# VHH binders against SET domain-containing protein 9 (SETD9): the designs that were tried, part 9

Target 1, 299 residues: SET domain-containing protein 9 (SETD9), of Homo sapiens (Human) (q8ne22)
Amino acid sequence: MPGRLLRGLWQRWRRYKYRFVPWIALNLSHNPRTLRYVPEESKDKVISDEDVLGTLLKVFQALFLNDFNKQSEILSMLPESVKSKYQDLLAVEHQGVKLLENRHQQQSTFKPEEILYKTLGFSVAQATSSLISAGKGVFVTKGLVPKGAVVSMYPGTVYQKYEPIFFQSIGNPFIFRCLDGVLIDGNDKGISKVVYRSCNGRDRLGPLKMSDSTWLTSEIHNPLAVGQYVNNCSNDRAANVCYQEFDVPAVFPIELKQYLPNIAYSYDKQSPLRCVVLVALRDINQGEELFSNYYTIVS

## First folded at step 23 (VHH)

Design fe (from fa with Y108S)
Fold by OpenDDE, fold request of step 24:
Structure fe (fold): chain B 299 residues (1-299), chain A 119 residues (1-119)
Amino acid sequence: as target 1 above (299 residues)
Amino acid sequence: QVQLQESGGGLVQPGGSLRLSCAASGFRFSYYSMNWVRQAPEKGLEWVSAITSEGGSTYYKDSVKGRFTVSRDNAKNTLYLQMNSLKPEDAAQYYCAKYTYDSEPFDSRGQGTQVTVSS
């Protein structure tokens, strides 16, 4: 009986260590490939904030249009100019489909993953990692991911450096630490889940959801919101993606915030919402697992 | 315990005005976006208006735009709804409401205040 428990604990540890920051830190010296080297004079960002924003807006808009019939209440809250914009976009999309498909196909709602593929030319999804003890991983399911593409978002509650995260951090392998000390709790279970949902409720404005909570469920609306399951690179598996911090601008469309998989723990709305995206370091083929470099070393 | 207490409802003629108030207690009122919802007889709960925690942004159902104004006084832990040009279709039980979580329906609301619009 004790042997099974120990084996179970060991197995859990083997899975956990790949996400456990202290373990990673202690083993950095033994795994040089886990480090991203950035020249001192170079910008740490692989792509511009504008490009990140552009990509997110493109994807979120496509998702919004796909579910347009479900967005009636939200639309009613928006300025006429914004409503008109979406009507125009729908019209164009229908014209394009009519040109391609002579078939009276009923506006079939596509799965979010399919929308991602249609929008960006690739899709990603969670699956069992190729690493024996890592548990879940993220794979390119369809298409080719081009270098510089946003391939995922790290979901979760965003904590400022001074905000308490002690209880949430205990045994939580899904804590992401930004360069400036901001933390993102990407755990979809337990107290982390409750906190996220509570914060989301706090900020909700009737039909307007101010963040995506679907990443906490089996029915994900934002297919990019799987970044917490991206495993770290190893000596055997080179990183093909990196983390990049992104602050959501104030001009971000309110109707699209429902797809942001992050919520601020703090009620202070004066601070931009921090998101973390994963960006492709190279072209990534269909079927490949995503592996991140966790640490950036400025040389 | 979260408490929301609505007041200010009553009987008015079409075209009349009412000002609803909601006294909030038992939670950090100033941290929460707040909502007004209403339920008319034989109808479901419907969202009417929302206001951000700081009061910087307000939102309205199309049917009440230009007629209703939501506001708040965080120092007094009070939410308001000024209702002008009331119509018979506005008659309902009005509730001050917030989300505890991001789930439907509003899981935290008061007992409501009745608004009746009749000639």
Scores: ipSAE 0.889, ipTM 0.962, lowest interface PAE 0.5, mean pLDDT 88
Fold by ESMFold2, last read:
Structure fe (fold): chain B 299 residues (1-299), chain A 119 residues (1-119)
Amino acid sequence: as target 1 above (299 residues)
Amino acid sequence: QVQLQESGGGLVQPGGSLRLSCAASGFRFSYYSMNWVRQAPEKGLEWVSAITSEGGSTYYKDSVKGRFTVSRDNAKNTLYLQMNSLKPEDAAQYYCAKYTYDSEPFDSRGQGTQVTVSS
């Protein structure tokens, strides 16, 4: 034989081998359910960082104001630059002593999921997936999600490149891999839960909470923080959301950090806190399950 | 495991000053935000001050702002509280504290040091 076909296959394998090996090495410790491939056209963000930030601030501000009776004492401990944003509400609390006798007006008026609906026009929650083998999924429970909306957040402990995640990565289907190698452990059970709560406690400043840990419980305070249960698309389930990475800016309001469902594993704050949001790829109707856009690569 | 030892309390006149120290061991002190809390007779614990792990930001209860200064020396595993312009209302047992988990109120603290301000 001329050997031309064998030489051609070897040349293709050589190019494929070198282009593929770095990605395979990064994926060998990862659970197959967390395998992520982003097409070239989606490497750029679907919406701007400013739009993500604006949405998160709008939702977190609404959650904060809904719970203001608890927050007013915390605000008194913060710098005047923070307190001044709430000066009129703080003044009403002090001058409304006779209204304080009606304690029902002092409690949160709405549940967090209703605040999400009133703020963004939709709400999401986890429930049994429409995929038999998937277990849990995330559904639009109220309203309509417009294309380009931030619909969820991927919660969990954030590990920078080269930080130790051993042990938590073993058999853990909730490890999210960012394009630059940052990892988010969204597992709400076992050692992953303990690590998140420990990191959040490590950074807690008395009554000032630096992240949301309620996504680990049955009573979540940030209703967006269910993204770890969004399943991958399949041949039978087209994607309707994508993941988008977002670095929290240094100027993020300190009083709203309590709603960020992420905390850095490292105590060293040399890098911005990484968050991951899920963004709607099209309008999503009430009752639909969310599916993220992943592709299988040639093995 | 965690050991916190407060010192520096005593009796002072109104307007006086004290400097509290807290020696820490049994954990990576430089990793943790640290807190001062106090307990007056017949009162519950109240938070007084906090400082970030690297000392870059400090936070205070309104009633002590401008009078108290929290600081830390991570090389010596020591937390400090400089208390100036002391008032009778500041008299309490003072503790240094940290959270082990985010859901527990001050689940790690020392034995405390007494601050008494004469009326």
Scores: ipSAE 0.666, ipTM 0.866, lowest interface PAE 1.1, mean pLDDT 80
Fold by ESMFold2, fold request of step 24:
Formats: sequence, structure tokens, C-alpha cells
Structure fe (fold): chain B 299 residues (1-299), chain A 119 residues (1-119)
Amino acid sequence: as target 1 above (299 residues)
Amino acid sequence: QVQLQESGGGLVQPGGSLRLSCAASGFRFSYYSMNWVRQAPEKGLEWVSAITSEGGSTYYKDSVKGRFTVSRDNAKNTLYLQMNSLKPEDAAQYYCAKYTYDSEPFDSRGQGTQVTVSS
């Protein structure tokens, strides 16, 4: 399939050659039956799936080690090779802590946002949007986000193309439509919340949670899982992030799945779990609000 | 509505074996991951093992690995626990269970089935 490879490279060169210029977009968070779509020109991937995977594994491993006291039951369920990996990682961490103990001894668990900052050099959080009519938005709270960084994840229940979504789509501005028609319901309230919790419970294996449900609460464990509150770009606000789809590979460590903010609606696991990350289109300074290049289509 | 009925417990000597069964009804059994939990007198519930909805993966608490085997028959809506090399510390009331929601207690337990280990 050489033609598809050459076409893909040509499209990436064309995107690189020209600065992205956002089309007119409306914030339709208050409109009923709204679906979000990625513009055709923005569907090309900015970074590789391997880079997305590497970033998520780096962050999730750091979150896991930070909360290690609560992970012992999960470790007891895993193969010895995986336990040995974490024993080795803790030994390296203890060496680093010993080097710092001459200054001041520290054993407190850090907040997830602090772990994100220590791991990626920046942190993000939701806050009141700089757009008076938009409600919530997402801001860089610490550090500098470099171009190409994974800066957030779009949480929610994942529906395949033909799976039913009534009912949850009525008046729901948090439905994200992937390029292939897969839908993600990022609403953290009402029926959407109940459906996510039900699907996550369905798949739960005792202490092993197969997905993160804390994005539905006030104390989130994955600080990237705020993407449903990233507002669309507009005439006055150029996009600084884009959405990028990512299928979770079969080799994804099972003990880290507790940080994936997505769960499949279907019990039949014939398709990989779809996730959506937000990727920086440029360097983003501390204090800036995130805006995506995403047209919302009113049905 | 959800019904879980455990059976197969009994008295066994140390080193002996038992096979527990759990008959399920009132829900789509094949959709759910299933769990075994146990409770000794004056103790809280302790998770023992789990199996995925299709039966492809099994998980065990360290103290029972290599001795217990969980399995399921989705055509019969039945969950099983084969317990070998039983120890006195395995003595407990055993329940099968599922989650309805990810943060709530197990949806239901039947009356359970008693496993007693003594010489």
C-alpha cells in the first residue's frame, strides 16, 4: 500500500508548510443534540501513536508509584515479572530520595497535578473560562507546554458506530465524534455518569479497575482527564491544541488501565479501546487557556 | 432480581480439596466479570479471585495462587472455584459477586457456602 504512505507524508508536509488557521467555530455547549467533529484538515496525527503511548505510560507509572501504598493488592494479582519491575523502580526512586535526605526527609504523597508537573514539566486544570459565555475551560496552571506534547485526554464512555446513544445524546454538549464515527460521551453528570460507572463496574476484577472513574468526581486521579472542558476555537481565539485519536494497544499494562478515562460501552471487546488525547499545536505558556480546532455540528 | 446461589462447601482436612459453584440468574451473566470473596468470623470481606466475562483471564489473591482455580460456564450461567491444598486460614463463608457500579459494594451475595478446614 505505497500510495497511502506517500499521500500521508504529503499531507503532513502540507500541514507543516502552512500555519493552521481555524475556521469559524461556535461554542455550542448549551445547544441540544450537539456533536463535536474534528475538521478534515486537522485529522492528520501530529505525533506518533508510539509517542502518545510513551507519554501515557510515563505519566501513569508515575501516578502508580506515587500512590504505591494503595497498589499492593493490585500487585499481588500480577505476574512476578511485573512485581519485580516495580520493586526495581522503587529501588531507583529510593536512591534518588537518599541523595535528597541530607537536605530534608520527605515521604508525603504528592497530588496528581504535582506528579504531572514533575513528569511532563507542566500541569493543567479546569477553571472558569476566559469566554464569558462558555462556563468552564482548561488552563495551563504550571510550567510550559511544548509543541507536540500530550496535554489532556477526552474522558468518557466509548460507543462503536452503531451502538445506541439516545438516549444520552439529548441536550448533551460533551459528545465527541471520532473520524470513523466512534463516539465518546464526556458528560460527567446524569445518565452519562451512570452509564460510565456501570460499564466500569461490569469489567472490574476485584481490586483491579479497568478504567478511571475519578474524572467524574472532584478528586481526579488522572490530571490529564479534563479534555471535555476544552472549548472550541473561535474568531477571537485561535486553536492551540488538536484532538488525536489513539487505540489502546493489547500490550498496555493492566495495572495502569485504572488511569485510562475511557471504557467501552459494549461488553463485546472485538475493537481496541479508543482514547482521544489533546496535543499542543504550539508552545503554550502558563496561564493560557486551551482551545481546540473542533467544529460542533448541530443536529 | 440479581440472584446468586453458592454451593459446594463443606468440611475438609488440611490439604484437601473442594469445588464451589455459583448459579447466577436475573442478569446477563456473560456480560460481567465475576468474583469470589470470603468472610471469616469477625472479619471483613476479603477478595479471593476474579475472572473476565469471556473467561480468558483469571486473577487471584497471592495467598491462594497455585491452589485455587476460578472458571465459568456462560452457557450454564455458573461460576466455579476449585480449591486445592486447603489450609486452616482458608476457612470462611464463600460468596460469588459482581459489581453493578465501579465504586459500590458487590451487587449481591447469596447465603454463601461454608468452607471448614480441620483435622
Scores: ipSAE 0.715, ipTM 0.882, lowest interface PAE 0.9, mean pLDDT 81
Fold by ESMFold2, fold request of step 24:
Structure fe (fold): chain B 299 residues (1-299), chain A 119 residues (1-119)
Amino acid sequence: as target 1 above (299 residues)
Amino acid sequence: QVQLQESGGGLVQPGGSLRLSCAASGFRFSYYSMNWVRQAPEKGLEWVSAITSEGGSTYYKDSVKGRFTVSRDNAKNTLYLQMNSLKPEDAAQYYCAKYTYDSEPFDSRGQGTQVTVSS
């Protein structure tokens, strides 16, 4: 069966190669200076890893509490001290502890985007880009994004240097290359989607998911996970966000890992999970589209 | 083809012990987190315990914490569940399980082994 599968993949590569190669060659020949590389200054971090971690924990905890009535199976597998922490946080939210169970079912719930707004003071979402022919973009839909805020995350399967990415990289405009050669495949369709879900299933611990797969669906649970649709800056659109790499520390709460929109391709965890956040380079007003300071080379 | 075969069930009195085993083949066992799930008569599947692929972390449903111990031997492709202080509510068909894809319900499990707890 490996031979039959490899022949099928080779056949698709053969057809794909002929369909797209002239387009790539034509664009490179006519406009070789449109290919931008990461500037030396962009290697510097705008905010500390501690600030990134603090923001993610704040947002993910708020998302967890908003959906608490659906977290009972996850809660049952956590240490008692962690369960007590969440029960105390809910008691503050609902004014008192003694009748919490009796009023639990009548709690108002918010959409994840509104939780983001209540937590960070802004919300983002994908919509048709303001650039003609760019397709989708990401907009600040509510509130003000202050300079240095984490505004989005780049989702996808994470490949260490020299790990095989055949076939998922063919014609894939959503490959993000980190400075050290780590790759993130942010494509939400096709074999990329299948690989992500397979890796997430591989690592799943009963009710506890070790990453967020909802960015692959129409019902996104982590509203930050839209970064693959942020367009690059251009002559007519100055950058207002940059990409910043973040390694998930060992102290990251296990119950909140369900909101990380990344999963490692390799089953052996030699390295921390790499995530990529988008950080505001200036204050960004409601209604503005996000444009990145980085170029991603598209194969 | 994923193959999971559970064994070690039987009839015990309350407070008794059993050790379940699950022989795995047809996939790279050491790559996957593994789960024990159970189904009592006229009830749905209930998650019981999980263990990471390297065996470094174990997780348990509240009702079995301190009584059940999950372990694995990757050299033998075998998953274990040591069940102590058994209670009548633990009586069920027990399955070894994994996920092939994240969003599916327990999408790979064996035929199960019966645990009966009666006085």
Scores: ipSAE 0.712, ipTM 0.888, lowest interface PAE 1.0, mean pLDDT 81

Design fe (from fa with Y108S)
Fold by ESMFold2, last read:
Structure fe (fold): chain B 299 residues (1-299), chain A 119 residues (1-119)
Amino acid sequence: as target 1 above (299 residues)
Amino acid sequence: QVQLQESGGGLVQPGGSLRLSCAASGFRFSYYSMNWVRQAPEKGLEWVSAITSEGGSTYYKDSVKGRFTVSRDNAKNTLYLQMNSLKPEDAAQYYCAKYTYDSEPFDSRGQGTQVTVSS
């Protein structure tokens, strides 16, 4: 008869099988000729890269302005035109805030989840999954998610194909495989956590953080960065989101990079940073859990 | 063992110039963004400038912008800070630094080099 520890391992294994990574792990162990392949003209994108970029900029800018009192060191590094932009945006935001009654002596700031709601019209958060023994999941906690909305981001260290991920991959259910073989390690514990923090430190430019490391903590600053806890669809749970790959353009505002929940493992900056967003396949109501699909092409 | 050795400090008159150097060893220098930080007596560490690992972008605190220039030579594992138009307010111990992890304050720096600006 299995003991309490062995039952815990069985429970962990059941939770494991509802992650996107289990499919990838099984495929690697079978050594088949099936490859993750995308035709030259990609059919796997639900919305344009411009729409993804626009949404991320809108959310990240709102997060930046919400925390503006703590951005003074970053502002001092920016060109005057960029500083002026944020002062103008802050003036518009303060006009809206003046219409609200404020009884506190110190100006309060909204929580990141509230900023997400104010910006996109919905909020998401992790909670206990509705799937039996699946562990964590991600839910729409407030508002309605319209079809085509960017709902979440898959956090983690980004490995180009053939880069060494061997020790990080052992028993790691949070590895996401992109269509071109790029891997994202979304594990917020152990060696994966250490690697992410090391890469983020490697690239840090004084007060400018080149990625968000708070997804590794209980107090996340980017409320979209919960995608590693979105469970895969099943016969009993139809998918309502899909994964969509996005390469961060060179023009991305440097002061907003602090909210990107991804960092490249490689020091060689020949490739743009890969991010993965989750996009709604239909309208998703308040209280619903997110369930992802994935797309594979047999070459 | 990460080693950072600053040099080039000294005494200068207001308006003068100094060129600081930082010799790096014990890690892959070309992989890391590098920073200059300074500390005046009984004050905390203050970030001054930063440069990306490939040297393509440089950043400066407003108070030194236009006067200081950070550069690096990855073949020599050396970081530089050209300091022009020095002011008494620039007098401090200067350190070259990197982050080992994304944490505050800087967790890897040398012993520093003293910059003194006299009357």
Scores: ipSAE 0.715, ipTM 0.889, lowest interface PAE 0.9, mean pLDDT 81
Fold by ESMFold2, fold request of step 24:
Structure fe (fold): chain B 299 residues (1-299), chain A 119 residues (1-119)
Amino acid sequence: as target 1 above (299 residues)
Amino acid sequence: QVQLQESGGGLVQPGGSLRLSCAASGFRFSYYSMNWVRQAPEKGLEWVSAITSEGGSTYYKDSVKGRFTVSRDNAKNTLYLQMNSLKPEDAAQYYCAKYTYDSEPFDSRGQGTQVTVSS
């Protein structure tokens, strides 16, 4: 339960958003250190950016179609060519089930985890880690993960190098540091949660949501967005996933941005949005916990 | 404290034009995407148009495309809606709006300005 310390930090954040504060590395109440380690083969990308993009588009499109009855106002904002694409995709999908649901307007949607399984052949979820010290972890709950598959995404607010991440970094074990110094704050609580939701609201265009905020809740819409709970490898647990950085291209379909679990801290869009995916280093069986080969120092 | 103040409404004939303005204060206007929403009598809020924080992209509901133009002047902290070829169906109270958080629809909006279209 948050006490007066968290309330005090929130009040300082409220005042801070109108004043400049430089980035500061601070270890006030928490001193865990993570050793940086990247295996030689993981220095290069395991899969291409095109393969990452293709996988995300495939999953996000499936999630969009699954929730199609809630997308009508978004569709009205889109160019006719995009609307017709989804009408064609829905017609093909409906053809396969037309005998069952021909006159039904009240379609039940599948759970996002089921859509992930149907799309990629596996699903993942949070559970208590097999490591006593780690709390939560991420497990393959259904299916088999092939080597090179995208299995998760690291959610959170994205800070460019030298952007202020002052209170967000204090005692925060969910700060991910990219190789070029870009930071992703994957903490789903406290000031980190407030910052993410504020940045999403800042960028929202009516019914069109520019990122996924459901990873901050107990009912996530993008089931890949659990990467902040993937534990680092250790002497006792070999890595089976690696982190792979991905910049979202400008041509990314705007109606699918609602499933990206990342939002830029800065309103100034000089750089593409950074995402981080987790990619399987080997085949991973149902029931196995994910462990990453990437370490970082938390500021 | 966020303040949004709409103006420029009035009575026009079908086919006429109006330009709505929204003066913004109490927040960093140039940081935010901005929206126009409207409410006809006994109806809920309807989203009309949006513009990105830098003004580079604009979006419209289908029924107003080609007739309405949203724009902004970040130096003057002002949002605009140029409404041409007005129809009786466009009659409503018009509000400029933004989101404070992504889960609170149009939680920051002004008092509105009335647009009436006589037949």
Scores: ipSAE 0.697, ipTM 0.880, lowest interface PAE 0.9, mean pLDDT 81
Fold by OpenDDE, last read:
Structure fe (fold): chain B 299 residues (1-299), chain A 119 residues (1-119)
Amino acid sequence: as target 1 above (299 residues)
Amino acid sequence: QVQLQESGGGLVQPGGSLRLSCAASGFRFSYYSMNWVRQAPEKGLEWVSAITSEGGSTYYKDSVKGRFTVSRDNAKNTLYLQMNSLKPEDAAQYYCAKYTYDSEPFDSRGQGTQVTVSS
């Protein structure tokens, strides 16, 4: 009986170690490919914040338009100028489709992955990792990911450096640590899930959701919100993506916040919401698993 | 325990005004976005208005825009709804509400206050 428990713990550890910062730190010398060197001037950014924002807005707008019929309550909360904008966008899309399909105006709702593919030219999804002990991984399911593309977002509750995360951190392989000490809990289970949902409730304005919680479920609305399952690179598996921090600007459209897979733990309105995106380091082919470099060394 | 207590409802004539209040306790009121919801007879709960935790942004159902004003006093842990130009269709039980979680609409609300608009 004790042997099975120990085996289970060991198996959990094997999975956890790849995401456990102290273990990674201790093994950095043995796995140099896990390290990313960035110039101090670049502040560890592969692409500009503008490009990140542009990509996110493009994807989120596409998702919003795809589900436009379900957004009536949200639309009613928005200024007329914003409503008109979306109406115009829909009109353009319909004209484009009519030109192509001569078929009846039934706004066919596509799956989020399909929207991603249509929008960015590629799609990603979680699946069983090619690494035996890793559990889940993230794959390019369709298309070619170009170098520099945002391929995923790291979902979760965002904690400031001074905020206590002790309980959430115990045995949690999904804690992401930013350069400035900000932490993101990307765990979709247990207390982490409860905390995330609670924070979402805290900030919710009627029909207006201020973050995406669907990443906690099997029905993901934001197909990018799978970054917590991206495995770290190894000597055998070179990194093809990297983490990049992004602060959501204050001018971010409120109707699109429903697709942001991050929520702040504390109500500190003074601090922008931190997101972490994964950016392609090279072209990535269909069928490839994403592997990240975990540590950035600022030189 | 979270407590929300609505007051200020009553009988008014069409075109009249009411001011609803909600006293909040048992949670950090100033951290939460708050909502007003209402339920008319034989109808479901409907969202009416929302206000951010700091009161910086307010949102309204289309049918009440320009007539209703939501506000809050965080020092007093109180939420308000000024209702002007009341219509018969505004008659309902009004609730102050917050979300405990993101998936359950208005799971935390008070006993409500009745608004009746006479014809």
Scores: ipSAE 0.885, ipTM 0.962, lowest interface PAE 0.5, mean pLDDT 88
Fold by OpenDDE, last read:
Structure fe (fold): chain B 299 residues (1-299), chain A 119 residues (1-119)
Amino acid sequence: as target 1 above (299 residues)
Amino acid sequence: QVQLQESGGGLVQPGGSLRLSCAASGFRFSYYSMNWVRQAPEKGLEWVSAITSEGGSTYYKDSVKGRFTVSRDNAKNTLYLQMNSLKPEDAAQYYCAKYTYDSEPFDSRGQGTQVTVSS
């Protein structure tokens, strides 16, 4: 009986070590490819914040339109100008489809992954990693990911540097640390899940959700919200994506916040919501697994 | 323990006005977005209005837009709903509500206050 428990613990550790910051730090000397050197002046941006925002808005709008029939209550809460905007967009989409397929296409709802493919020309999904004992990984399922493209988002509860995360961090392989000390808890289980949902409830305005919680389930509405499962690169597996921090601007459409896979732990509305996106470092082909350079070193 | 206590309901004629109040305790009221919900006889719970934690933004069901106004006083831990031009279809038990979690709507609400609209 004790042997099975130890084996289970060891298996868990084997999976955890790839995400456990102290272990990674101790093994950095053995895996120099896991380090990304960023000049201090470059602020560690591979693409502009505008490009990140543009990509997210494009994807989220497409998701919103795909599920338009389910958005009636939310739409009723929005200004008439915004309602009209979406009606116009739907009309254009329907006209385009009619022109292409001459078919009485029933407003077919597509899967989020399909929407991603239609919108960006590629799709991503979680699957079993090609790395032994790594558990889950993220793959390009369709299309070609171009260099510089946003390929994923790191979901989770966002903690400021001064906020206590000690208990949540114990044995949690899904803690992401930003350059400025902000932490994101991307764990979809246990206390982390409860905290995320609680914060989301705190901010919820009736039918209007202020964050996506579907990443905590098997039915993900935002197909980008799988970044916590991207594995670190190794000597044998070069990084093809990197992490990039993004602050959500105040002008972000409220009806699209339902797709943001992050929520602030603190009520302090003075700080913008921090998101972390994964950006392609090169062209990535269909079928390839995503691997990140886990550590960014500012030199 | 979270406590929400609604008051201000009563009998009013069509076209009349009522002001509902909700006293909140047992949690950091100023940190939470708050909601008004109602339940009419033989109907389910329906959302009526919402207000952000700081009171900067308000939202309403279409049927009550222009007639109802939600507000809050965080110093007093109190939520308000001013209801004008009341209609018979507005008759319901009104509840002050917050979300404990994002999946179950209105799981945290008071005992409610009855609004009756009759000639």
Scores: ipSAE 0.890, ipTM 0.962, lowest interface PAE 0.5, mean pLDDT 88

